# Designs tried in a protein design chat: VHH binders against EKC/KEOPS complex subunit cgi121 (cgi121). Part 114

Target 1, 174 residues: EKC/KEOPS complex subunit cgi121 (cgi121), of Schizosaccharomyces pombe (q9p7j3)
Amino acid sequence: MILPLFPETQVHVFVYENVSNCAAIHEQLISQNPIYDYAFLDAATILYKKQVYSAIIRALEDRRDEQMKTKTIHSEVILSLSPKTEISSAFRQFSMTKKSKNIVVVKIDSKLTEEEEFERLDKLVEGNRVEFSDEELQKLIDFKVLKKNYKLDPSTLENPLASILSSIALRGYS
Below, E stands for the ipSAE of ESMFold2; O stands for the ipSAE of OpenDDE; V2 stands for 0.75 times the mean of E and O plus 0.25 times the DockQ between their complexes.

## First folded at step 13 (VHH)

Design yh5 (from yg3 with K53D G54S; framework vhh_7yz9_2)
Fold by OpenDDE, second read of step 14:
Structure yh5 (fold): chain B 174 residues (1-174), chain A 120 residues (1-120)
Amino acid sequence: as target 1 above (174 residues)
Amino acid sequence: QWQLVESGGGLVQAGGSLRLSCTASGFTFSRYAMGWYRQTAGNEREWVALITDSGSTSYADSVKGRFTISRDNAKNTVYLQMNSLKPEDTAVYYCTARGWDKYYPTEDYWGQGTPVTVSS
């Protein structure tokens, strides 16, 4: 996928359910294995495609402006999902954990087609690929976690997307 | 306080072998993944191999089957056995410790590098 604001940057997003090896993946992430150069998100924290894209765009903007707060573009995506400025908080909120079962995987700066990238990633993830759609994400979301992460209340829950996007966009501006 | 010191580089003929060593200090070696990178003048540093704290190994495609990364936690040392060396393996080889702060990746730590030259 190509983002209009960043036409030179190819992005791929994959969703996996019933992943059995998140602990193993997490170990490789801790080791910062270059083979695992992705943003691994807990799907329980993701409700919308636009939420993910908004975070990706924010991360790419940070990189463009040489204002990244984290080490890599993928870690910046994770940070960008959070309304908080603390990196540790963002990772605790949105990053895949050893206990995760469903994940969203983001690849920035891919040189491969979506299918080719999938083939590579499929060797790393032991789970079932599902469509990256709001419908599928809605099946995987934990609303308690979502409400906590974005401090959603009954009034904002009527349109959670707007609140989420605002939180992402206004991070560091409160 | 973290320090990495590489050794073992040198001149070798194509098809030959070298064994690089990297000795670490200033941190709990056994808790961190260690890796090797290489770099030629004017180019970006290229990943070569990684070994996790648990001993799991990974290699770049260009060196797979020829290079072996290992570690000795008792000696705080990581090794790179390089066999069947090719001229294209010529580079300065750097040892790295992968930084991590419980929840997120932090800065990497690097050695000064050891030069490897493979002649035709």
Scores: ipSAE 0.667, ipTM 0.866, lowest interface PAE 0.7, mean pLDDT 94
Fold by ESMFold2-Fast, scan of step 13:
Structure yh5 (fold): chain B 174 residues (1-174), chain A 120 residues (1-120)
Amino acid sequence: as target 1 above (174 residues)
Amino acid sequence: QWQLVESGGGLVQAGGSLRLSCTASGFTFSRYAMGWYRQTAGNEREWVALITDSGSTSYADSVKGRFTISRDNAKNTVYLQMNSLKPEDTAVYYCTARGWDKYYPTEDYWGQGTPVTVSS
């Protein structure tokens, strides 16, 4: 994918369901193993493609402006999904855990094509790849988790997109 | 009060071996992943090897099969056994401890570096 404001930045997003090795992946992530330099998100927290793209754009803007709050661009994507500026809260709410079963994986600044990244990730992730689409994401979302993470009331849950995107764009500005 | 102290660097001929050691103090060594990076003048630090707190190892393609990373938690020490050394392995080697503060990557601890020169 090409982003209008960041046309030189290569972005890939992958979705896996029924992942059996999340505990092993999590061990590599806490070890900061460079082989696992991706944003690993719990799919229970992601409802729309636009939600992921908005977080990516915000993270890239923060990197461009030298305002990143985390160590890596991939960690910054995870933070950028949160309506709060608290790093630990964002990771607890959106990052993959040892118990996750469905995940969304984001790669920024890839030197590889989408097909090459798929081949690489297929060796790291023991699960079934599905299309990155709103239809597939809506099968994996947990609306209780979404409501809690974005503090949505019942009326907002009927059409939460605008509220979610606003929360991402205005993170830290009350 | 934390520190990482590297040792074992030096001059060696191509095809030779060196063992680097890195001894940690001031933090709970057994809970940290330990790694080795290297840097040549004018280039960014390149990852070499990693060992997790559970003992799982990973290597850069350029060193796989030649280098072995290991740890001794009783001695708070991580080792890099370098075999079949090549002139392109010439670099300053840095030990690092990789922290994760419950939910996110924390600031790394880095040693001062130990130089390795491999002659032809």
Scores: ipSAE 0.425, ipTM 0.751, lowest interface PAE 2.2, mean pLDDT 87

Design yh50 (from yg3 with A97T; framework vhh_7yz9_2)
Fold by OpenDDE, second read of step 14:
Parts: structure tokens; C-alpha cells; sequence
Structure yh50 (fold): chain B 174 residues (1-174), chain A 120 residues (1-120)
């Protein structure tokens, strides 16, 4: 897809459930293997499509402004999901781990169609692709983790999206 | 303190073979993936091969079937066996590893490079 504010940047997002090789993916991810040039997120931490898009936009803005805090645009996406400024915290909170079972995969600056990108990614991920939708994400979310990551309380749980987006947007400004 | 030192480069005829070595120091070698890149003057550094800490290997399409990456953890050394060399393989070859701070990558480390020249 194309984001309105970044028309030259093609973005793809995929969701996988029941992934059996997260440990192997993680091992490749910490390497310099260019084949694994994606943001791999733990789906347990993602509740909304807009949450992911908000992080992507934040990362792209940082890149545009030459204010990236991380090495790559994909790592910046991970950082951008977090209300915290610490990179380690962001990765601990939102990145795929060796123990993850469900993941959200983000590709920035894709030169391929969604289908073509899927075919490439499908060779790397051993799991079942599901639709990137709020409905599917809701099935994979761990609310305990979500509450912890964004410090949600009973009052903010009435509209978690607003709180999440505010946390993402205001990171470093509180 | 992290240091990588390449060796084994030289002049070889097309169709020939060469074996590069990279010796690592200053970090726990066995915990990190190691890779080879190559670069020609005026061009960006190109990925060639990777070996994970677990021993899994991957290659650029241009060298697949001809190059083999391996490692000896006891010697803190990663190797690149290059067979069926072509003139287009001529480049400075660099050994690399990525620093890791438990949760995220920090910085890349590189050797000084070893030159490989393949003559027609």
C-alpha cells in the first residue's frame, strides 16, 4: 500500500499465526542477511492496524527528518511502536522473540507487489498467513502485554486506540 | 576492542580457487553471525555470504554454488572458499559481524579487507 504522506514509499504488512520457526528467523534477523530485511513484530503486542501504521509513519517521518534513532527503517518501526525512548525497551516490548508464535511483518520500501512480496516472505516464515485486520489482530493480542506496554488503565481501556496512538505520537515529548 | 582481520586475497586466474580467512578477536565469536561482503571502487559494498552462529549459511545469487562460507569457533575464524572464480568477482572482500545488545543490533564491525583479483 501507499501512505498518503509518503507516496514514494510502498509498504506491505503481513500477519502470520502458528509460526514454528521464529527462533530461526530471529537468528537470521540479528545477522546482516539482507533477505530478512523486515520488521518482525510480536503479534501479541499489536491490537490495531492503525497502531502499526502509526509506527510506520513515525519511522518514515524520522527518516525524512534524518532523526532516526536506530540503524534501519525497520528497526525504527519497532522503536516507533513504543511509548519509551529506549531502544532496548522498544525491542523487548514489541519485537518478535524466539518464543513468539504469531507475528506481524512489515516491509518498507518494497519494490514488489503485495503478492510478490508475500511469495518471497513465505519462503522465510513457516506459519499461516492471516488477514491484516483489526479482527484478526484481536485474536492474537495479549491484553496483559498490551496494558503493560502502553500503561493502559480502566479509563483508557474504553478507547485503547486513542491511548496507543497518543503514546506513539508523544514519545519523547512527555 | 572488536577486531576482524582478513587474509588470503591475491591474484588468481579465471576458473581458479581462493580461500579467504577472517580472524576475530575482542568478542565471543561463537555468539555472532559472520559475513562476507565485497566492494569495488566507486560502488557500494555488496553482500556475499553469511553464516549464523548456528551454522546456517546463505549466499548472494551471484556466488551461489561457487562460494562456501564456513566457520571454526575454536579458532575464531570464518572462511570463504571461492571456486570457479570469474573476473566479475574481483573486489576487496570484507569480513563483518553485527554487534548485538541483547534486544537490538548496535553497530557493524569490519575488517580492513583483502583484495581479490581474478584475471581473464
Amino acid sequence: as target 1 above (174 residues)
Amino acid sequence: QWQLVESGGGLVQAGGSLRLSCTASGFTFSRYAMGWYRQTAGNEREWVALITKGGSTSYADSVKGRFTISRDNAKNTVYLQMNSLKPEDTAVYYCTTRGWDKYYPTEDYWGQGTPVTVSS
Scores: ipSAE 0.080, ipTM 0.518, lowest interface PAE 2.1, mean pLDDT 92
Fold by ESMFold2-Fast, scan of step 13:
Structure yh50 (fold): chain B 174 residues (1-174), chain A 120 residues (1-120)
Amino acid sequence: as target 1 above (174 residues)
Amino acid sequence: QWQLVESGGGLVQAGGSLRLSCTASGFTFSRYAMGWYRQTAGNEREWVALITKGGSTSYADSVKGRFTISRDNAKNTVYLQMNSLKPEDTAVYYCTTRGWDKYYPTEDYWGQGTPVTVSS
């Protein structure tokens, strides 16, 4: 993906279902293993492609403006999904856990092509790749988790896109 | 108060071996992943090897099969066994802590480095 405001930034997004090795991946993530330098998200928290893109754009804006609150651009993507500025809450809400089953993986500043990243990730993730599309994401979302993370009431759950995007864009007024 | 002290560097001939040690104090060593990085003049620090809290290991492609990282939690020490050394392995080697402050990545703590020179 090419972002109009960040044309030199390589961005790739991958979706895996039925992942059997989340505990092993999580061990590598908490160890900050450079091989695992990606944003690993629990797919139960992601409903739309635009949700992921909005978090990526916000993270890149914060990096450009020297306002990142976390150590890496990938951790900044995870923070940017949260309507709050509290880092630990964002990771508890959106980051993959040992118990995750389906994941969304974001790579920023890749030195590899999308196909090369596919080959690399397929060796790390024991699951089935699916298309990064609203249709596939809708099969993996947990609406109870989504409601809790974005504090949605029953009326907004019927069409939550605008509310989610506003939460991401307006997160943590400086 | 967190301290990492590297030792074991020196001059060695190509094809030789060295074992680097890094002793930690001021924190609970067994709770952290530990890594080795290296730096040559004019270049950024390059990752070399990592050992997780659980003991799984990972290596940069340039050293895989030649270097072995290990840890001894009773001694608060991480080791880097370097075999089949090449002139391009010449660098200052740094020990670092890797991990999360509960839920997210935090700043690394670094030692002062130990220089390794590999002659032709």
Scores: ipSAE 0.538, ipTM 0.831, lowest interface PAE 2.0, mean pLDDT 88

Design yh6 (from yg3 with K53P; framework vhh_7yz9_2; at its last look DockQ between E and O 0.85; V2 from the best seeds 0.74)
Fold by OpenDDE, second read of step 14:
Structure yh6 (fold): chain B 174 residues (1-174), chain A 120 residues (1-120)
Amino acid sequence: as target 1 above (174 residues)
Amino acid sequence: QWQLVESGGGLVQAGGSLRLSCTASGFTFSRYAMGWYRQTAGNEREWVALITPGGSTSYADSVKGRFTISRDNAKNTVYLQMNSLKPEDTAVYYCTARGWDKYYPTEDYWGQGTPVTVSS
């Protein structure tokens, strides 16, 4: 897909459930294997498509403004999901771990169609692809983790999206 | 103070073989992925091969089947066996250690490079 604010940047997002090889993927990520040039997120921490898109946009803005805090655009996406400025905290909060079972995978600057990118990624991930939708994400979310990551309380749980987006947008401004 | 020192470069005829070595110091070698890149004048550095701490290997398509990356943790050394060399393999080859803290990627460390020239 193409984001309106960044028409030159093609983005793809995929969701996998019941992934059996997260440990292997994690090793490749630690190794910074160019073949695994994606942002791998723990689906337990993602509730909305807009949450992911907001993080992507924030990362792209950082890159545009030459204000990236992390090494890569994909790591910047992970950072951008977090209300915290600490990179380690962001990764602990949102990045896929070797214990993850469900993941969201983000590709920035793709030169391939969504289908082509899927075929490529499908060779790396051993799991079931599901639709990237709020409905599917809602099935995979851990609300305890979500509440913790964004410090949601009963008053903000009425509209968690607003709180999440605010946290993403205002990171570093508090 | 991370340090990487490459060796083994030189002149070789097309179809020949060469073995590059990279010796690491200043960090726990066995915990980090090691890789090889190559670069020609005026061009960007190109990824060639990678080996994970666990021993999993990956290669660029251009060298797959011809190059083999390996590591000896006891010697803090990573190797690149280059077979069936082609003129287009001519470049300065750089060893890299992939920096990583407990949670996220950090800076890469590089050697000074070793030149490889493949003549027709």
Scores: ipSAE 0.829, ipTM 0.932, lowest interface PAE 0.5, mean pLDDT 95
Fold by ESMFold2-Fast, scan of step 13:
Structure yh6 (fold): chain B 174 residues (1-174), chain A 120 residues (1-120)
Amino acid sequence: as target 1 above (174 residues)
Amino acid sequence: QWQLVESGGGLVQAGGSLRLSCTASGFTFSRYAMGWYRQTAGNEREWVALITPGGSTSYADSVKGRFTISRDNAKNTVYLQMNSLKPEDTAVYYCTARGWDKYYPTEDYWGQGTPVTVSS
């Protein structure tokens, strides 16, 4: 993926369903193992490709403007999905857990090609890779989680995209 | 106050072995993942090996099969056994400790570094 404001930034996004080793991955994330330097998201929290892209763009903007609130670009992506700026809350809301079944994985500034990252991730993730598409994401979303995370009312749930993107873009303003 | 004290570096000939040690104090060692990084002149600090609190290990591709990381929780010490050393392994080696129950970036503890020189 090419981002218009960040054309030299290499971005890869992968989706895995029916992952059986989330507890093992979570252990590696807690230990901050550099092999697992990705943003590991619970797919139950992601409805649209644009939701992920907006969080990536916001994280890259914060890095450009020296306004990052976390240590790495990947943790900044996770924070950027949240409408609030509290780091631990954002991770509880969006990051994968030991009990996650479906995950979205983001890699920024990779020195590897997309194919090489896929080969690497396939060795780390015991699950089935699916296309990063709105159609596939809609099969994995939990609407109760989405509503809670973005404070959506019933009318917004019929077409939540604009509300979600505004929440991500306006995080930390006013 | 935390402290990481490294030892075991030095000069060794290609094909030889060295064992690095890092003794920790001032935090609950058993709850921390322990790791080793290295830095060569003009390059960024490179990750080498990591051992989790539970003893699971992982290695950079450049050292797999040659280096072994281990820990002794009773002694608050992490080790790096370096076998089949190559001239390109020449670097300053740094011990690091990473907090448990945090999977977002936090402050890491770092040692002062210990130099390793491998002659051809």
Scores: ipSAE 0.011, ipTM 0.379, lowest interface PAE 9.2, mean pLDDT 85
Fold by ESMFold2, look of step 15:
Parts: structure tokens; sequence; C-alpha cells
Structure yh6 (fold): chain B 174 residues (1-174), chain A 120 residues (1-120)
């Protein structure tokens, strides 16, 4: 996919359920293995496609404006999901861990078609690929985690998406 | 202060071999993933190989089967054995320790580089 405001940037998003090797993937991530140069998100924290796209857009805007806070565009996506500016908190809350079971995987600046990128990723992830859709994401979400991460209370049941998207868009503003 | 010192570079004929070494000090070497990158003038550094603290290895496609990364934690040293060298392998080779702060990647440590020239 190419986002209209970033015509030179190809992005792919994949979702896997029942991943059996998150601990092995995590070891490669903490080693910063370039083969694993993706954003690996815990699917328990992701309810909407728009949540992921908004974080990608925010990360790309920060890169364009030379305002990135983290080392890579993929780490910036993880930060961008967070309502807070602290990098450590964002990773604790949204990044895949060795205990994760379902994941969302983002590749930015891909030079491959979606099918080619999937072929590479599928060699790394031992799990079942599912569609990147709101329908599949809602099966994998942990609502207790979502509400905690975004400080949602019962009064936001009418528009949890709007609260989440505003947190992503407004992070770092006074 | 941390330090990474590369050695073993030089001039070699195509088809030949070289062994690069990188000795670390000033940090807990055994806790870090170590890697090799290379760079030609006017270009960005290109990843070559990585070895995790546990000894798992990974390679760029361009060097698979020809290069072998290894480590000796007792000597705080990472190695790159380069066989079947090609003129395209000519570059300055940099050792790196991949930085990590419990939850997320941080700044890496880099050596000053060791030049390798492979003549045709």
Amino acid sequence: as target 1 above (174 residues)
Amino acid sequence: QWQLVESGGGLVQAGGSLRLSCTASGFTFSRYAMGWYRQTAGNEREWVALITPGGSTSYADSVKGRFTISRDNAKNTVYLQMNSLKPEDTAVYYCTARGWDKYYPTEDYWGQGTPVTVSS
C-alpha cells in the first residue's frame, strides 16, 4: 500500500494468530537483527485498522518533519500508538513480547510487493495469518488492556475509536 | 568509555580469504548482539552479519555461504571469516554492538572500521 501523502513509501500490514514462537522472535528483536526489521505489535492492544494506520501516519509525519524520537521508523510506529511520549512505556504497552499470542506486523519502506513481503515474514513467524480487518482484530483484542492503555472509561463506549485516534494525533502536544 | 577495535583488514586477491576481529571493552560484551556492516565511499552502511548473545547467526543474502560470524565471550571478541572474496566485497568493515535499554533499541556502539580491498 502507498499512502497518498507519502507516495514514495510502501507499507504492508499483516496479522497472525496463535503464534508459537514469539519468544524466539523477541530474542531477534532485542538483538536488532535486520531480517526482523518490522514493527511487531501485540494484537491484544489493537482493535482497529485505523488505529494502526494513524500510528503509521504519525510516525511518517514525524520522520518527514525531523521530529522522530526513536531509532527507526518501526520503533516510531510503536511509540506513536501510545498517548504518552515515554519510549519505554510505549514498548511495554504495545510491542510484542515473549508472552504474546497474536501479533500485528508492520513493514514501512518495503521494496517488495505484499506477496513477496509475506513470503519473507512467513518464514519468521510460526502462526496463522488472518486478514488485516476490524473483524479479525476484534477477535484478538484484550479490552482490559485497550482501556488501560488509552485510559478509556465507561463514558467513552460511544466513540472509543475517536478517543484512541486523538491520543495518537495529539501525543507530545502541551 | 566503551571501545570497539577492528583488525585483520587488508589487500587480498579475489577468491582469497580474510579474518576480521573486533575486540570490545568498557561494556558487558556477552550481553550484546554483535554485528558487521560495510561501507563504500558515498554510500550508506550495508549490513553484513549478526550474532546474538546466544550464538544465533544471520547474514545478508550477498554474503551467505561465504562469510561466517562467530564470537568468543572470554576474549570479548567477534570475528568475521570472509572466504571466496569478490571485488564487490571491497569496503570499510565496521564492527557494531547493538544497543538495547530493557524494552527498546538504543544507540549502537561502532568501531572506526578496517579497510578491505579485494583485487580482481
Scores: ipSAE 0.638, ipTM 0.867, lowest interface PAE 1.4, mean pLDDT 90
ESMFold2 (binder alone), look of step 15: mean pLDDT 86; pTM 0.869
OpenDDE, look of step 15: ipSAE 0.754; ipTM 0.905

Design yh7 (from yg3 with K53A; framework vhh_7yz9_2; at its last look DockQ between E and O 0.90; V2 from the best seeds 0.74)
Fold by ESMFold2, look of step 15:
Structure yh7 (fold): chain B 174 residues (1-174), chain A 120 residues (1-120)
Amino acid sequence: as target 1 above (174 residues)
Amino acid sequence: QWQLVESGGGLVQAGGSLRLSCTASGFTFSRYAMGWYRQTAGNEREWVALITAGGSTSYADSVKGRFTISRDNAKNTVYLQMNSLKPEDTAVYYCTARGWDKYYPTEDYWGQGTPVTVSS
């Protein structure tokens, strides 16, 4: 997949449910193993495809503008999901942990087709791949977590998409 | 003050072997993943091998089957055993400790590098 403003940047997004080896993946992530150079997100925090795409776009814009705050484009995606500017808060809230059960995995700057990237990723993740779709994401979301992460009140909970996307787009503006 | 000190580099003929060592001080070695990178003139550092704090190992495709990374936590030392060396392995080899805060990656520690030359 190619985003309009970043035509040379190939992006793939995968969703896995019932992942049994998040603790092993987490060990590789804290080791900064280049084989695991993906953004591993906790699916309990992701309700919409647009939520993920908006974070990817924001991360790519910050890279283009030399304003990245984290070490890699994938860690920048994790930061970009957050309404806050603090790196530790973003990772605590959105990153896969050793206790996660369902994950969303993002690869930016892929030199592979989706199928080839999936074959590599499937050797790393012990779980069931599902479609990256709003339908599947809604089965995996934890609304209590979503509400807390984006400070959704009763008035926004019926249509949280606009509030979530605004939080991603406006983060860091004083 | 932390430091990483590499040793074991030098000149070796193609097909030969070399063992690199990297001894750490000033941090809790057993809690860090350790890695080896290498760099040729005019190029970015490229990843060679990694060993997690738990002992799991990973290798770049170009060295898989020829290089072995290991660690000895009692000696605060990580090793790179390099067998079946090729001229393409000629580089400065750097030891690194992969930085991590509670939730996210931070600045890595790097050694000064040890040069390896593999002659035809």
Scores: ipSAE 0.660, ipTM 0.872, lowest interface PAE 1.2, mean pLDDT 90
Fold by OpenDDE, look of step 15:
Structure yh7 (fold): chain B 174 residues (1-174), chain A 120 residues (1-120)
Amino acid sequence: as target 1 above (174 residues)
Amino acid sequence: QWQLVESGGGLVQAGGSLRLSCTASGFTFSRYAMGWYRQTAGNEREWVALITAGGSTSYADSVKGRFTISRDNAKNTVYLQMNSLKPEDTAVYYCTARGWDKYYPTEDYWGQGTPVTVSS
């Protein structure tokens, strides 16, 4: 997939449910294994496609402007999901953990087709691929976690997307 | 202060073998992943192999089946056994420790490098 604002950057997003080896993946991420050069997100924290895209765009903008706060573009995506400026908080809030069951995987700067990238990633993730859609994400979300991460209240819950996007956009300005 | 010291490099004929060593100090060795990279003049540093704190290993495609990474936590040492060496393997080999700050990745630490020359 190509983003309009970043035509030179190919992005792929995958969703996996019932992943059995998140602990193993987590170990590789801690090790910063080049083979695992993705952003691994806990699906329990993701409600909308636009939430993910917004974070990706923010990360790409940070890179473009040489304002990245984290080490890699993928880690910047994780940070960009958070309304908080603290990197550790962002990772705790949105990154895949050893206990995760469902995950969203983001690849930035892919040189492969979606199918080719999937084949590569499928060797790393032991789970079932599902469609990257709001419908599927809504099946995997933990609303308690979502409410906590974005401090959603009864008023903002009427339009969670707007609140989430605002939180992402205004990170560092509140 | 984190320190890494490589050794074991040298001249070897094609088809030969070398074993590189990297001794670490200044941090809890057993808690961190260790890796090997290589670099030739004018080129970027290339990933070769990685071993996690848990002992899981990974390799670049170019060295799979020929190179073996291992670690001895008691000696704070990571090894790279290189078999069936090719002229294309000629490079300066660097040991790396992967930095991590509890929740997110930090800077990597590097040794001074050890040169490996494979003659045809």
Scores: ipSAE 0.714, ipTM 0.888, lowest interface PAE 0.6, mean pLDDT 94
Fold by ESMFold2-Fast, scan of step 13:
Order: sequence, then structure tokens, then C-alpha cells
Structure yh7 (fold): chain B 174 residues (1-174), chain A 120 residues (1-120)
Amino acid sequence: as target 1 above (174 residues)
Amino acid sequence: QWQLVESGGGLVQAGGSLRLSCTASGFTFSRYAMGWYRQTAGNEREWVALITAGGSTSYADSVKGRFTISRDNAKNTVYLQMNSLKPEDTAVYYCTARGWDKYYPTEDYWGQGTPVTVSS
């Protein structure tokens, strides 16, 4: 995908359900293995494609403006999903854990095509690939987790998109 | 006060072998993933090898089958055994301990580097 504000930046997003090797992946992530240089998100926290794209755009803006708060662009995507700038909280809320079952994987600045990245990821992730779509994400979301992460009132939970996007865009200013 | 001390670098003929060592102090070595990077003049540091706290190993494609990373937690030491060396392996080799807080990546610990020269 091409982002209008970042036309030179290659972005790929992949969704996997029923992943059986999250503990092994997590060990590689905490080891900062370069082969695993992706943002690995718990799908229980992601309801919309726009949620992921908004976090990617925010991370790219912070990199452009030399205002990144984390070590890598992929870590910055994870931070950018959070309504607050506390790094540890953002990772606890949105990052994949060894007990995760469904994941969303983001790759920024890939030197590979989408097909080549998929082939690489298929060797790392033991799960079923599904389409990156609102319909598929809605099957994997945990509304209790979503409500807690974005501090949603019951009145906004029925249609939370605007609230979620506002939280991502206004991170650090609210 | 943390420290990483590399040793074992030097001059070797193409096709030869060299063993690098890196001894850590000032942190709990067994909790950290350890890695090796290398740098040639005018280029960015390139990843070479990684060993996790659990002992899982990974290698850059350019060194697979030739280099072996290992660790000895009792000695707080990580090793890089380099076999079938090529002139293109000539670089300064850096040891690193991969920084991680409970939830997120932090600043890495780095050694000062040890030079390796492979002659043709």
C-alpha cells in the first residue's frame, strides 16, 4: 500500500488467526532478532483497518519530524496505537504476547514485494492467513480489551471508530 | 556500570578460522540476547549473528554455514567461531547485549569492537 503523505514508503499489513507459535515469536521479539523486524500486534486490540493506518501515519510523521520516542519505526507503530505516550503501557496494551492467538503484522520500509514478505512471514508464523479487512478484524477483536485500551464509554462502544482515531491522532495532547 | 570486552580479532589468511570472545560484566548476562555486528569503513553496521537467552541462534545469510555463535552463561561470555573466512569478512566486529525492559526494547549494550583482517 501507498500512503498519500508518504508515497515513497512501502507498507504491508498481514493478519493471521489461530497462531500456535506465539511463544517462539515472542522470544525472538524480546531478543530483537533482525529477522523479526516487524510490528507484531495482538489482533484482540484491532477493530479497523483505519486504526492500523492511523498508527502507521503517526509513526511516520514522528520519524519525519525526528520525534520518535522508541528505538525503531515498528516500535513507534505500537506506541502510536496507544492514547498515551507511555511506552511500557503501549506495549502491554497492543503488542503480541506469548499467549496471543491472532496477530496483525506490519512491515514498513520493506525491500521485498508483498508476496516475498508473505513467503518470509509464512516461515515465521504458524497460523492461518486471512484478509486485512474490517470484516476479518471484527471476528478477532476482544471488545473488553478495546474498551479498556481506549477508555471507551458504553455509549461509544456501539460505533467507536471516531473515538479510536481521535485518540491516536491526539496522543500526547489530550 | 556495564562492560563488554571483545577479544580474538587479528589477521588471518583466506580460508582460515578465528574465534571471537566477548565477556560481559555489570548486568545479568543470562537474561540477555547476545549478538555480533560488523562494520567496514564508510558503511553502516551489519548484523552477523544472534543467540537468545534461551539459546536459539540466527545468522545473516552471508555467514550461514561458516560462523557459529555460542554462549557460556557461567563465564558471562558469548563466542563467534568464524570458519572459511573470506576477504569480504574483513571488518571491525562488535559484541552487543540486546536491551529489553519487561515490555519493550531499550538501548543496547555495545563493546568497543575488535578488528578482523582476512588477507587473500
Scores: ipSAE 0.725, ipTM 0.898, lowest interface PAE 1.0, mean pLDDT 90
OpenDDE, second read of step 14: ipSAE 0.687; ipTM 0.879
ESMFold2 (binder alone), look of step 15: mean pLDDT 81; pTM 0.812

Design yh8 (from yg3 with K53S G54K; framework vhh_7yz9_2)
Fold by ESMFold2-Fast, scan of step 13:
Structure yh8 (fold): chain B 174 residues (1-174), chain A 120 residues (1-120)
Amino acid sequence: as target 1 above (174 residues)
Amino acid sequence: QWQLVESGGGLVQAGGSLRLSCTASGFTFSRYAMGWYRQTAGNEREWVALITSKGSTSYADSVKGRFTISRDNAKNTVYLQMNSLKPEDTAVYYCTARGWDKYYPTEDYWGQGTPVTVSS
């Protein structure tokens, strides 16, 4: 995917369901193994494609402006999903855990094509790839987790997209 | 204060072997993943090998099958056994401890580097 504000930045997003080796992946993520240099998100926290893209755009803006608050662009994506600039909370709320079953994987600045990244990830992730689409994401979301992470009340739950995107884009401005 | 001290570098002929050591102090070594990177003049640091706190190992494709990373938690030391050395392995080798705070990555600890020269 090409981002209008960052046309030279390669972005790939993958979705896996029924992942059986999350504990092994988590060990590699804690170890910051370069082979695992992706943002690994718990799919229970992601409802829309636009939610992921909004976080990517915010992370890229922070990198462009030399205002990143985390160690890597991929960790900045994870932070950017959170409505607040608190790194620990963002990772607790959005990162894959050893108990995760469904994951969303983001790669920024890939030197590989989307197909080549998939072949590489196929060796790391023991699960079923599904389409990165709102339809597939809505099968994997946990609405209790979503409500908690974005502090949604019943009035916003019927149409949470605008609230989620505002939380991501306006983090630190309100 | 924390320190990482590398040793074991030097000059070796192609096809030879070297064992690098890196001894840590000032932090709880057994909780950290440890790695080796290398750098030649004018180039970015290149990842070589990693060992997790649980002992899982990973290698860059360029060294797989020739290099072995290991650790001794009682000695606070990580090792890189380098076999079948090639002239293109010539670099300054850096030891690193991967920073982590409960849920997120923090700044790494880095050694000062140890030079390895492989002649042909």
Scores: ipSAE 0.723, ipTM 0.895, lowest interface PAE 1.1, mean pLDDT 90
Fold by OpenDDE, second read of step 14:
Structure yh8 (fold): chain B 174 residues (1-174), chain A 120 residues (1-120)
Amino acid sequence: as target 1 above (174 residues)
Amino acid sequence: QWQLVESGGGLVQAGGSLRLSCTASGFTFSRYAMGWYRQTAGNEREWVALITSKGSTSYADSVKGRFTISRDNAKNTVYLQMNSLKPEDTAVYYCTARGWDKYYPTEDYWGQGTPVTVSS
């Protein structure tokens, strides 16, 4: 897909459930294998499509402004999901781990169609692809983790999206 | 304190073979992935091969089936066996160690490079 604010940047997002090889993927990420040039997110931490898009947009803005805090655009996406400025905290909060079961995979600057990118990624991920939708994400979310990551309370839980987006947008400004 | 020293480059005819070596020091070699990149004048450095700390290997499509990356942790050395060399393989080859903090990737470390020239 194309983001209106970044028409020259093609983005793809995929969701996988019941992934059996997260440990293997994690090994490749630690090795910074160029074949695994994606943002691998723990789906347990993602509730909304807009949450992911908001993080992507912020990462792209950071890159545009030459203000990236992390090494790659994909790592910047992970950072951008967090209300915290600490990179390690962001990764701990949102990045796929070797124990993850469900993941959200983001590709920035894709030169391929969604289907072509899927074919490439499908060789790396051993799991079931599901639709990237709020409905599917809601099935995979861990609300305890979500509440912890964004410090949600009973008042903000009435509209979690607003709170999440505010946290993402205001990171470093509060 | 991290240091990488490449060797083994040289002139070879098309179809020939070379074996590159990279000796590492200043860090726990066995804990890090090692890789080879190559670069020609005026172009960006391109990835060639990677070997994880656990020994998993990956290759660029352009060298797959011809190049083999390996490591000897006892010698703190990573190797690149290059067979069936082509003129297109001519470049300066660089060894890299991939840094990783506890939760996120850090800077890469590079050697000085070793030149490989493949003549027609």
Scores: ipSAE 0.242, ipTM 0.668, lowest interface PAE 1.3, mean pLDDT 91

